# VHH binders against p49116, part 231

Target 1, 238 residues: p49116
Amino acid sequence: EGPLLSDTHVTFKLTMPSPMPEYLNVHYICESASRLLFLSMHWARSIPAFQALGQDCNTSLVRACWNELFTLGLAQCAQVMSLSTILAAIVNHLQNSIQEDKLSGDRIKQVMEHIWKLQEFCNSMAKLDIDGYEYAYLKAIVLFSPDHPGLTSTSQIEKFQEKAQMELQDYVQKTYSEDTYRLARILVRLPALRLMSSNITEELFFTGLIGNVSIDSIIPYILKMETAEYNGQITGAS
Below, E stands for the ipSAE of ESMFold2; O stands for the ipSAE of OpenDDE; V2 stands for 0.75 times the mean of E and O plus 0.25 times the DockQ between their complexes.

## First folded at step 13 (VHH)

Design p18 (framework vhh_7n9e_1; at its last look DockQ between E and O 0.95; V2 from the best seeds 0.87)
Fold by ESMFold2-Fast, scan of step 13:
Order: C-alpha cells, then structure tokens, then sequence
Structure p18 (fold): chain B 238 residues (1-238), chain A 120 residues (1-120)
C-alpha cells in the first residue's frame, strides 16, 4: 500500500573499472557494460513489488526487458561511462572491419543504425534533463510491462505498472506544476526502447563474455544470487 | 532524514528584490527535482517554481513568470530563488520542497520556511 519505490531505488551508482586503459578495448567495454547490467538487475531485485511476483515471474520479466533496462541505464550513466567515447571506439572498430573486409555491409548497416538510435535516445533524455527519480520510475514502468509474451501474472504486473505511472505523474506534476505536457514528453520516449535489438546490444557491449554465453542464459543465475540474499534475510529474521 | 532550511526572507518595499536560499541535507540532492512554494496567511499553499536536477529545465507559476528565477548549486546542496520586482501580493511564507512519494502534499518534504513581507 506504500509507494512502489523509495530513495534507495532512486540512487543508481555505477562504479567504473579502474584504472581506465590508455586505449579503449573490448575487455574494458564488456566489463563496464557487465557492471551496469548487474547493477540494473540488483536494482530490480531490491523492489518489494518485484519480489512479491515470485522467482519465475521475476526471471521472465527481466529476460523480456533487460535490453530496455540496460539502455535506460546507459542514458542515465552516460557521463560516468563516457558513453560517447565508448561509442566512438566501437564505430572506429567497425570502420576498420569494413576496410579489412571482415563484416558484410548489411550487418554494418544494422549495427550503425542501432548506434544512431541509441545516441538519439540518450540525447533526448539529456535534453529533457531526466533526474534519478524519473529514471527509477521509467525503469519501473519498463520492468512491470504486462504485455510480454509468455507472462502468467499479467493483472498484478499491470497494477504495478499503473502504480509506477501514477507516482511518476505525481512527482512531475508537483515539481513542474505549470508544465502540463512534460510527463507526455517523457513517456513517449519509452516505445523507442522496444525497437532496439537485444542481439545487437549483446554484440556491441558484451563481445568479451567468456564462452560466448547469451545474456538471456545468464539472467536466471544473476537473479538467483540476489534472490538468495533476500530470502536469507527474511528466513533468518524468523 | 531529509532536512531543508530556508533563509534570505525579510521586509522589502514594492519593486525591491530578495534572494532566498535553501540548504538541503539527508538525501542525494542532485538526484531530485526541487520546487519552491509559498503560503500567504489565511490561504492555501501555492506552487511557485520548479527546477530539474542539473538546473537545465525550469518552470514558473504565471504570477511570478519573468520576475523570479530559480537556480541550484549541486556542489553546495543549495537551491535558490531570486525574486525581482516584488509586489505586495508576493507576501507569504516561502518554503523549498523535495517531492515525496505519493499524491498527497503531506508526502512532500518541506522546510519551515522564510517569511517575505512586501510593503506597498
């Protein structure tokens, strides 16, 4: 009955790998992206409403939306990550691959279109001057999406999404009371997240993963670690 | 424990200026938008102005638009309201606020306020 999120969910602190290499490489980019992905999943796991849905539903939701959460995280942490520098390094690598005839023109076009969409999204969020509270609630709206195929607890998920939208509306209206359109400008940014390919995100940011393991396959293991800690605290208190 | 402390109010003649300050503590100031509100004796609370986390976006009540300027210094955890061309109608207790969780104004975090009195 309390609010969906708290101040702890507004705090989103990415710690970058140290030291930063003299020249950006695949391992540094992958490590940075992996830290953001783990932070994003830890953030989701810390939400009481999310935990209330149960482990199977939690896994299904994160599998469906991890790319959207990751992209929101990239936009939120763009300055901390020096995202523009990372994207420039990726583009330079792609240009070298073209010159060495290592990738098809069609694949390069798909990847460059993805980078353009990502840059456009991050720029739009920066222009709106989205804050930590707004990011937390946008992530909650994305996380509690009832319309992904294969979900079973859709009514409860929809209720949590509506609660997230209501609380975001309350915040925006209280902060910017004479701007009746700010909420709409923010929310219309979200559909673009679903148009970005999770497969291309994996290729750009997670190429350094050992064993060529997909993000989809590791999600249950990441969530299980956080679930074990949460359950341990609850059962230990009794 | 969220704490907001306003200062800079006082008695000023119509047409004068005042600069209000709000010192914030107990939360990550840079993560939140902030706003200024006011309450005149015998009247309800009125929203005055809001500001985004970086200061890159601001919003103003029609009654103060063009006369007041909201700003912030995240390094000092401080919110400001520059008030120019003050009118008797601006007389009120001015408070800074961080929006709270929920629809009711009771969920918001307010300071005790600083009194602004504008003589005719």
Amino acid sequence: as target 1 above (238 residues)
Amino acid sequence: DVQLVESGGGLVQAGGSLRLSCAASGFKFRNYGMYWGRQAPGKGREWVSGISWSGGYTNYASSVKGRFTISRDNAKNTLYLQMNNLKPEDTALYYCARPGYGKTEESDYWGQGTQVTVSS
Scores: ipSAE 0.872, ipTM 0.949, lowest interface PAE 0.5, mean pLDDT 88
Fold by OpenDDE, look of step 14:
Structure p18 (fold): chain B 238 residues (1-238), chain A 120 residues (1-120)
Amino acid sequence: as target 1 above (238 residues)
Amino acid sequence: DVQLVESGGGLVQAGGSLRLSCAASGFKFRNYGMYWGRQAPGKGREWVSGISWSGGYTNYASSVKGRFTISRDNAKNTLYLQMNNLKPEDTALYYCARPGYGKTEESDYWGQGTQVTVSS
């Protein structure tokens, strides 16, 4: 059996909307986030093992882990996205909502903590100097998680996850042979992803575009979207 | 196709220095950590040093730590190995490598290598 991933899966290039506005408005933020989401979903779709699970199982997996994949994508694309600037803009927009008394104190706290967690996670990944190869396999590990409720083919999913873990281990061992703990340092970052609320992520990054539509509800459509259609959206002026 | 071309090897006296270069092509260089290996006559391949994609993290074999420095220029798709205070035991064919997707090193991509000979 061949490897789980290939060089095509290691490549993960996000194209930002152009031009970047002087003031990062909600539309720009949502568009940027949407592009990342689409890229992440289509990345998953391009994995042969993912394809082998079937459409229903694939949809279920992505629904379960889209927030984690998205967050890993944010970390990986943090520089290209100017993520710190985006997050600052989000906070500024949030301040307006606070002034209008639209949010409870508890909700404000939750949202601010979520933003902090996102920034901290991305900073931690940057400190580890994670490369495209490692990110690809971390995404695979997250994608092929058998511990979500309602999944079918859990045995197969588990096998793919194990394969991803093993191949990542091999990579790390080959590249950094005298650092026996690098793999562990990388993997221990993954639990932080599970602490992040998908609802809050959706509110922060996607509310301006999808309104009351949930990411969960659009995932099947994204997964069915043609790559050419997606590429057309990326190259389009927005 | 992935290509790696090493250069900079040669004959040097003990205590001398060399700087190896590895020109990479055929893949997105910055997506991968890279490493240097070496193979001495009659011996197996030995890992020497590794470097992260940005160069922000480096790792060295105990035998070369403090003497060798690995670096990279992503704009030039080039990997480097500065070797100082060379010893006869450093004599080997040095090769740069990009990890592949297998368990063994045979799955990795290597160049033809550059010969380093350190005389006593």
Scores: ipSAE 0.913, ipTM 0.967, lowest interface PAE 0.4, mean pLDDT 93
Fold by ESMFold2, look of step 14:
Structure p18 (fold): chain B 238 residues (1-238), chain A 120 residues (1-120)
Amino acid sequence: as target 1 above (238 residues)
Amino acid sequence: DVQLVESGGGLVQAGGSLRLSCAASGFKFRNYGMYWGRQAPGKGREWVSGISWSGGYTNYASSVKGRFTISRDNAKNTLYLQMNNLKPEDTALYYCARPGYGKTEESDYWGQGTQVTVSS
């Protein structure tokens, strides 16, 4: 009956590990990325429409879209995170791996193309001056995507996505009444998210985790966590 | 509680200038685009100008384009409207607004407005 989201869902505050080290390292990058991931999962879980779909559907949706949510979070928080500096540090680390002959040339090409696509996406979002309301609704649109394989309740998911689209449209039309193209310019950014590889995102941002953790495998645990535990993961406390 | 307080209105001769201010509180100002609207006597509300969260994008109603400039200062949580070359047709109650979560502007947040009167 009421709106899909509220001001609490528009707020998206990422706090970075302190102090920022003189030289960025794997631990700082992984902690920063982990905070963003848990913030993004907490955000999704807090939506009443998401809660209404049930645990199995919740897990399936987040498994399908976590990388898209994470990428939107990177774009939204790029300045707070100093993302360009983080990506530069990753590129320098890759150069050490090349000099030590640790990675194949084909893999290096894939990773560098992914970094370029991520930078392009973040730049395009900044040029559109996407705000917190718009980011929240873009995240909702990717979260409630009925076209992912293996989903149940696709009719209800589709209705929630349509509601997110309508509410974003209303916002854009009320704010920018003479710009008939802003909604279209915003929405055509979403296909770029499907070009981002979950595997490469894990490699770029989560290589400091114990073993090769798969985000897919921990999603059921993350979704069941209590709010106090989320706050610990977001701030680096346990 | 979302609050918007407009100021800077007054009486001015045609061709003159005014600068309106809107002080925002009760929400994270930098998370939202903002807009100015106006209501002339006997007319409905008219959208005047909108601005994105950083000020990097602005747009204007055709009737004010080239004469009005919208801006914002996120450090002061303040929205501005610089109005130049004012015409009698610009006479209206001017209000700033933050979009709400409803379909129509009636669900948006706005203040009491500030009166602008332009004499020929």
Scores: ipSAE 0.763, ipTM 0.919, lowest interface PAE 1.0, mean pLDDT 88
ESMFold2 (binder alone), look of step 14: mean pLDDT 87; pTM 0.874

Design p19 (framework vhh_7n9e_1)
Fold by ESMFold2-Fast, scan of step 13:
Structure p19 (fold): chain B 238 residues (1-238), chain A 120 residues (1-120)
Amino acid sequence: as target 1 above (238 residues)
Amino acid sequence: DVQLVESGGGLVQAGGSLRLSCAASRFTFRNYGMYWGRQAPGKGREWVSGISWSGGYTNYASSVKGRFTISRDNAKNTLYLQMNNLKPEDTALYYCARPGYGKTEESDYWGQGTQVTVSS
């Protein structure tokens, strides 16, 4: 009956690893990306509607949409992360991979196209001047997507997505009352997220993961442990 | 509890200018778009102007377009409304607002307002 999100869900504070190295490396990029991913999953877990769907459905939803959530997080935290600098470092690393004959030209082309799509998405969001409230609701729209294969409870998920869309509409219409088209300009950006490959995101940002662990395989673990890790940080040593 | 405090209103002659300020506290100001509204004697609330979090996007009611400029300073947690070429019909209580949850303006967070009176 109450709103889908609250002010606590609008707050999205990424703490970067410290100190920043003199030269960006795969470990720093991976640690930064991992922190953003953990923050994104903690954010999703904190939504009462998300918890109401049950653990199996929750895991399936996040597995289906983590790349979209992560990409929205990259756009939202682009300045904090110095994302442009990270992307430049990734390009340099990618050039080393092609020089060492580790990747095919077709794969390099796919990865460069992905980087271009990511830059274009982030630029589009910046031009629209998307705020924390708008980002929170765009993430909710993406999270409560009923159309991913293999999902159960699709009717309830669709209702939560519609609720997210309505509440975003209310906010935009109240804030920019003379602009009847701003919401449409924002929402039309979302389909681009589904055109971006989760496998390429893993290659770009999570190459430093020990044991070549896939994000899909660790999602259940992160969702389960996120609250305990967060509580440990808040309560201190004991 | 969101707190918004307006200032800068007063009595001014037609054709004059005023700059309104809104001091925001108790929430992360930079996370939200903000707007200015007004309520004239005998009328309902009217939305005047809105601004995105960085100030990069602004929107204005047709009645004030070209005369009013909305701006913000996130370092000072302050929202501004520069009002130029004021007209008697601009006479109203001006309030700043952070949009709240729900369809109606009743769900929004408003300050107490600052009175603007424009004499002819």
Scores: ipSAE 0.866, ipTM 0.948, lowest interface PAE 0.5, mean pLDDT 88

Design p2 (framework vhh_7n9e_1)
Fold by ESMFold2-Fast, scan of step 13:
Structure p2 (fold): chain B 238 residues (1-238), chain A 120 residues (1-120)
Amino acid sequence: as target 1 above (238 residues)
Amino acid sequence: DVQLVESGGGLVQAGGSLRLSCAASGFTFRNYGMYWGRQAPGKGREWVSGISWSGGYTNYASSVKGRFTISRDNAKNTLYLQMNNLKPEDTALYYCARPGYKKTEESDYWGQGTQVTVSS
């Protein structure tokens, strides 16, 4: 047994589309979000413990938690993405949509509430000054959640989650030895992720403000294609 | 390979000041919190101060709080410890460290240290 994660998993580098348009549009926002989602899937796939669970369990875990992983990624990459600017552009587009009678006021209200919750989460993480190691382990805790309905092999998933919690605790305890409460302040941020609707996240970041995309339906394909690419690299036939 | 190189130690009279520096290489410095530790003659290692990745959060051992200030410059991959109102009890070999992946201090990445001697 070694540590759950390594320095390679602490590295989380989002490459933004370039050039940034003078005026933000839904295509730029969707491409930026898609890159973050893809990076998050690649990150999860690269964890040896995740691969050890087997493909069916891997797919089920990511399908259950992709919105939580994506939101943690938004908070971690908020500066690189200029997330506040993107959210402002989304808000402006929503106001234009209701003015043009494209969406109901009730729907706009739900979406605006979601944006407020997202901003609140990102601000709380920034205030705590969460680092790359802490983000990696928070993502691991979310990923290895044994409590999603329909999961099998929950004992092994729970073991990996407990390992993630212990290694995060060790890091925080070593770094801030006189602060016995920092870990608790960090961990109590996680329940908010489950209150955010994956359907609204899809609408905001992946389909513009109208239409549907089923992220959970594409997750199996992303994970399978990346596994095939990995196998191709081993044989030299990519 | 993770490498940490401390400098700035020396001999100083009680009540004096020293500024320690730690040059980090071999990893992405800005991704990690860092800490300073020390080992006094005849004692085990003692944690002194920790700092978050941006410097926005700091934490101090009770014995040094109010006298020492930890800071960092991510552009220079450098960690600092400003030590004011030094006491003979602060005499120790001072190490900068990146936390390791296990609970034990032996898993941490530590430099060779810089000696601080405070005369009465």
Scores: ipSAE 0.837, ipTM 0.929, lowest interface PAE 0.6, mean pLDDT 86

Design p20 (framework vhh_7n9e_1)
Fold by ESMFold2-Fast, scan of step 13:
Structure p20 (fold): chain B 238 residues (1-238), chain A 120 residues (1-120)
Amino acid sequence: as target 1 above (238 residues)
Amino acid sequence: DVQLVESGGGLVQAGGSLRLSCAASGFTFRNYGMYWGRQAPGKGREWVSGISWSGGYTNYASSVKGRFTISRDNAKNTLYLQMNNLKPEDTALYYCARPGYGKTEERDYWGQGTQVTVSS
């Protein structure tokens, strides 16, 4: 028996499209988000415990939690992505749409609330100064969630989640031995991930996808990609 | 392989100061929190101070709080411990450490240590 994750799972390197355009556009945002999504799915696939659950369970887990994994990835990669700049551009576009009466007020309100929740989450993670090890284990806790409807093998999934929680606890206690409450501060951030709509995430970050496809519909295909194909998507080379 | 190499220890009089350095290699330094520990002869290891990846969050043992400052330079892969107002009780071998997997401290990655001796 070994640990749930290894140093390779702590490494999470997002390569951005180059160069960043003078004015942000849908295609740049979608390309950046797609790279993060593919990196996140490749990360999940590399976990031996995840592989052990089998293909059907793997697909069901990722379909259930992709938005949570993606949001954790946005927080972790916020500086690399210039996420604050991307969100500011989206907010500016929405404010202009309100002034020009192009979109319904209710829809704009929903999208603005989502952006606020996302910014609040990223700010809370930054304030806690979450590191690569902590992010890897938070992603593992989210990935091995036994409580999504329709899952099989829930007992085994729960055991992997508990293992992730214990290993995160050990790390935090060793690193910050006088702070008995740090783990609790970190874990209470996770419920906010489930309050964020996957449909609004798709609208904000994946509008450039061609063919009106949902992320849910493409997940089985992404999970079946070979390593070379994943690397091509992550770097933009093919 | 993970390597941690401490330096900067020595002999100093009570009330004096020392700055310890730890050169890290064999892993992506910026991805991990780090800590300093110490061990006096015939005693177990004592955790001294921990630091988050960016240096934005630090934590200190009550015995050193207000006297010691932990910091890091991710561009240089180096961890520091500035020790002020040193006491004879601070005499120990000081180790830098990266937390390891699992519950035992023996799984942590420790350097060989640098000796700090505080005379009366």
Scores: ipSAE 0.841, ipTM 0.936, lowest interface PAE 0.6, mean pLDDT 88

Design p21 (framework vhh_7n9e_1; at its last look DockQ between E and O 0.87; V2 from the best seeds 0.81)
Fold by OpenDDE, look of step 14:
Structure p21 (fold): chain B 238 residues (1-238), chain A 120 residues (1-120)
Amino acid sequence: as target 1 above (238 residues)
Amino acid sequence: DVQLVESGGGLVQAGGSLRLSCAASGFTFRNYGMYWGRQAPGKGREWVSGISWSGGYTNYASSVKGRFTISRDNAKNTLYLQMNNLKPEDTALYYCARPGYGKTEEKDYWGQGTQVTVSS
């Protein structure tokens, strides 16, 4: 059996909306996030192992892990996205909501903590100097997680996850032969993803774009979207 | 197709220096960590040094640590190995490598290598 991923899966290029506004408005943030989400979903769809699981299982997997994939994407694309600036803008927008007494103190705390967690996660990944190969396999490990409720074909999913883990291990061992703990340092970051609320992520990055529609509800449509359509949408939004 | 072309090898006296270069093509260079290996006559392949995609992280074999420096220029798709204080035991065919996919060594990509010979 061949490898889980290939060079095509290691490539993960996000194109930002152009031009960047002087003031990062909600629309720009949502558009940027949407592009990342689409890129992440289509990346998953391009994996032969993912395709082999069937449409129903695929949808279930993505629904379960989209927040984690999105967050890994944020980390990977942090420089291109100017993520720190985006997060600062989000905080500023949030301040307006606070002034209007639209949020409870507890909710404000939750949202601010979430933003902090996102920033810390991305910073930690940058410090590890994670490359495109490693990101691809980390995303695969997250994608092929058998521990989500309601999944079918859990044995197969587990096999794919194991394969991803092993191939990542081999890569790290070959590249950094004298650093026997690098893999562990990388993998130990994954639990942080599970601590992040998908609801808060959705609120911060997508509310202005999809309104009351949930990411969960649109995932099947994104997965069915043609790549050409996606590319056209990106070009049209520029 | 992935191509790696090493250069910069030669004959040097013990204590001398060389700088190896590796020109990469056929893949997105910045997406991968890279490493240098070497093969001495009658010996197997030996890992020498690795570098992360940005160059922000480097790793060295104990035998070359403090003497060799790995670096890269992503704009030029080039990997480098600065070798100082060379020793006769450093004599080998040096090759740059990009790890492939899967468990088999056959999946890694290597250049033809450049010969480094250190005389006593």
Scores: ipSAE 0.882, ipTM 0.949, lowest interface PAE 0.5, mean pLDDT 92
Fold by ESMFold2, look of step 14:
Formats: structure tokens, sequence, C-alpha cells
Structure p21 (fold): chain B 238 residues (1-238), chain A 120 residues (1-120)
């Protein structure tokens, strides 16, 4: 009945581990990425429309789109994260792996192409000067995608996605009334998110997770995590 | 609560200039695009100019393009409108706005406005 999102959902504040090491390492990159992932999952969980779909549907949606939400988060927080520096460190590590023959040539090509696609996506979003409102609604459009396989309640999910699209359209048209193409320019960036491999995202950003569990397997536990526990993970006990 | 307070209006002769300011509070200013609108006597609200969160993207109504410049200072939570080469048809109550949420019947957030009067 009311709007899909509110000001609380537009706020998206990522706090990085401090201090940034002189030479980036796997632990710093994984901690930074984990903070973004948890922030993204908390953001999704806080949406009343998401809560209304029920726990099984919630888990299915997030499993289907976590990499897209994470990639939007990378673009939104690229400056705060110093993402270009992180990606450069990863590229240097890959070049060392080539010299030591630790990865196949085909795998290295796949990973480098993924990094290039990620950089291109982030640059295109920066060129459009996407704001916090627009990012919040783009994330909602991605989250409430009814075309993922195995979903329950697809008609209700579609209604929420349409509501997100309409509310984003209203915002763009009210703010930038003489630019009839801004919404279209923003929306045509979204298909690139589905080209991002969750397997490669895990390799790039999450190689330091305890054990060898995939992000897909931990999503139900992240979604059940209490807000105080999440805040303690990123803010400490102060 | 969202608050928007305009200032800088006044009486000016045609061809003159004014600079409007809008002080914003009650929300995270840098998360949103902003716009200026105006309302002439007996008329509905007219959109004038919009600006993206960083100021990197701006657009203007055709009637003011080339004469008006929108800008913002996120450190001061302030939106500006520089109005040059003013014409009598620019006479209006000018208000800054932040777009609202949800269905189109929901009102945007706007201030009480500042009067600009351009004499012939």
Amino acid sequence: as target 1 above (238 residues)
Amino acid sequence: DVQLVESGGGLVQAGGSLRLSCAASGFTFRNYGMYWGRQAPGKGREWVSGISWSGGYTNYASSVKGRFTISRDNAKNTLYLQMNNLKPEDTALYYCARPGYGKTEEKDYWGQGTQVTVSS
C-alpha cells in the first residue's frame, strides 16, 4: 500500500576494516567483502515486502541474486572500498600465479575477463552518477526477480518488482523531468549483472572464508543473524 | 523531519540576476537528487531544474536553459540556483524539492518557497 522502500533503505553505509594495510592481503579483502555481503543481506531482510514473502521464499530469492546485490554494492561503495586498488592487487596476485603455473590458462582468462566486466560495470554506473535512492531501487528490482528457477509466490514477487520499477520511474521523472531517457540508461545496465559468475566472485573476494563452504550455503544463516550480532561484527562492542 | 528552507528571492529588473539557496535537513542530503520548481500566480507547479547527488549530472527546463545554473554543496547540505538574464515570465514562487517515495499521489518534499519578482 505504501512505498516499497523508505529513507532507512536508501542509507547504505559500509565501514571498512581499519587500517588499510600497505600491501593488501587475502584477509583484508575477504573481511571487506564479508562486510559488504552482510550489509547487503541486512538491507534485503529489512524490507517489509521481502519479509512478507516468508522465510523459504526469502532464502530462495537471496540465493538466486546475492551476486547481483553484491556487485551493485561494489559499484555503490567502490570509492569507500578503494575497489580499484583491491582489483589491482588481485591482478598482481594472478600474474604471480601464472609465473608459478598454479592456475590453468583457461581459468586465468575467465577470471581476468570477469575483473574487466566488473570494472566496466562500475565505471558505467559512476558515469550515470547513480544516487542512493536509485541504487536502493535497482537492488529491489534485482532482489524481486520472478524469473529465477524454483521460486514460490512468483506472482507476488513480480508485483513487488513492478512496484519497484514504478517508484524508480517516478523518482527519475520527478527529479530529471527533461531527461526522458535517464531511466532507460540506468535499466540497460542491469543485464550485465547476470553475466557475473558467483563462482568467480567467491574466488576473487571470499577465498579466506573458514572452511570451503560456498556463499550459497551460508545465506540461510546470514538471514537469521540478529541485527546486534551483525552490528557487533562490523562496529565492535562500543 | 525533512526540512527545506529557501532564501535569496527578491525584486529584480529584467536582465538582472539572483542566486537562490536551499538549506536541507532531516535526511542524508547526498543520497538524493534534488530539483527546483516554481509556481507563477494562478498556475500549477512547473519543474525548473534537477541535479544528481554529486552534481555531475544536471538538466533544465527548456525555458531556463542557458540562463539558470543548478548546483549543490553536500558539505553544507545546500542546493543553489543561479538565475541570470531574468525575464518577467520568470516571476514565481521558487521552491527546492526532494522527490518523495511511493505512489504518485504521495507529495514530494518541498519548502515554503522564496518569491522572485522580475519587473518589466
Scores: ipSAE 0.701, ipTM 0.886, lowest interface PAE 1.2, mean pLDDT 87
Fold by ESMFold2-Fast, scan of step 13:
Structure p21 (fold): chain B 238 residues (1-238), chain A 120 residues (1-120)
Amino acid sequence: as target 1 above (238 residues)
Amino acid sequence: DVQLVESGGGLVQAGGSLRLSCAASGFTFRNYGMYWGRQAPGKGREWVSGISWSGGYTNYASSVKGRFTISRDNAKNTLYLQMNNLKPEDTALYYCARPGYGKTEEKDYWGQGTQVTVSS
């Protein structure tokens, strides 16, 4: 069998809504996040190994890891998105909500901790100068996680995860042959993704889009979407 | 159709300098780390230096550290190797490479190379 991923999977191009408003608003943030989510789902769907697992397994895997894929996408596309500006606007809105007594202190602490963890994650990835190949394989490692509750075909999923790990190792060792520790520095970033709350991600980036419907609930529909409908979501044509 | 084309090699005296270039095409250059390797007569391929996608991280073989500088220009799809204080031991065919996908038998993408000869 051939390699797990190809050049098409290393290409990950986010097209932002144009123009960026002078003052950020919920609509712009939600549209930008939705484009990234749809790009991430399309990326997963295009992997032959993923397709081979079948629709039920595909849905279960993406439901379990969408927040990890989305967060990796935020880090990878941070410059294109002006993510630091988006996060600063969210923080400013939260500080104003505190002054107006609209949110509980405990909730605000949870949301602020999430934003700080996200910023730290993105900064660590930037400091490591993670490339498109490395991002593609990190996404593959989190996608093919055999340890989520309720999964079937766990042996095959584990095999694909191990293949992703081996191919990433080969790449890093070939590129930076004198740096024996780079792979370890990269891989130790991944556990932090599982500590990030998907509910808080939904609140920060998707509140204006999904209302009371969770991302988990809409994933089966996104994965079954026709090419034209999917392309419309990515380009913002609707 | 990945293509890598090296240039800038030549004959130079010990202590001299050369700047090698590698023109990349057929893939999105900015998405990949790249490296330079060399092969001296009667020896196997030796890794020389690697560079991350933005140029923010570089790595060097001990034999060239402090003398060689790897850099890239993503707008021009070009990889560079600035070689200073060249030694006769640096005489080799220099090639640029993009790492290949997994498996031991999968090959990296190599250019044809540019010859560097250092006389004493």
Scores: ipSAE 0.842, ipTM 0.933, lowest interface PAE 0.5, mean pLDDT 87
ESMFold2 (binder alone), look of step 14: mean pLDDT 85; pTM 0.858

Design p22 (framework vhh_7n9e_1)
Fold by ESMFold2-Fast, scan of step 13:
Structure p22 (fold): chain B 238 residues (1-238), chain A 120 residues (1-120)
Amino acid sequence: as target 1 above (238 residues)
Amino acid sequence: DVQLVESGGGLVQAGGSLRLSCAASGFTFRNYGMYWGRQAPGKGREWVSGISWSGGYTNYASSVKGRFTISRDNAKNTLYLQMNNLKPEDTALYYCARPGYGKTEEQDYWGQGTQVTVSS
């Protein structure tokens, strides 16, 4: 009945591992990315509309869109993460790998293309000066995507997506009443998220995961975690 | 418990300047765009200017463009409106606002306002 989201969902605070190491390493990058992933999944789970769809539908939605949610999170938390520094370090490592013939040229090209797409997306969002409310609703639009294969309750998902779009429109129109085109500029950024490979995201940010498991495979288990377990993962506290 | 408190209004001659302030509390100020509105005697509410979270994007009503400047200080949780070259037509109660969850402006959060009176 009420609005899709609340101030609780606009609050999205990433706590970074501290201190930042003198030299960036796979462990620090993986821990930082894992905290963002867990924060993103906890955020989704806290939405009443999401809970109303039921566990099977919830799992399918997050498995389909985790990379899009994660990428929006990277853009939103880019300054907190020092994302530009992380990406520069990755690029430098890849350039050294080319020189040393450690990776195939085709694989390196795929990874470099992905980094470029990610950088361009984050820069576009920064130029638009997207706020926490706008990010929350963009994440909701992505989460409630009715067009993924195998989904049940697609009519309800579509209605929640439309509700997210309408509430974002209301906010933008009220805030920037003389800018007729701002909403369109924001929404046309979203299709780029689907062009980015989840496999390459895993390679760049999650290589240090224990057990060598895919993100897709662990999502059902993460969604079932107790609130205290989520808090422990997000903050690194026991 | 969103609270917004405006100050800085007063009586000023046409062509003069005033700087309005809005102290925000009860929410994470930096997460939201903000706007200033006004209500002249016998008229409805008019949107004046909006600002993005970092201050990197601003937007102005045609009636005030080039004369008013909106800005914010996230460290102080404060929104500002610098008003230059004031006209009698700018006489109104000025209020700051955070957009709320819903279609109508009744869902927004407003302060009580600060009165600006511009004599000819």
Scores: ipSAE 0.864, ipTM 0.948, lowest interface PAE 0.5, mean pLDDT 89

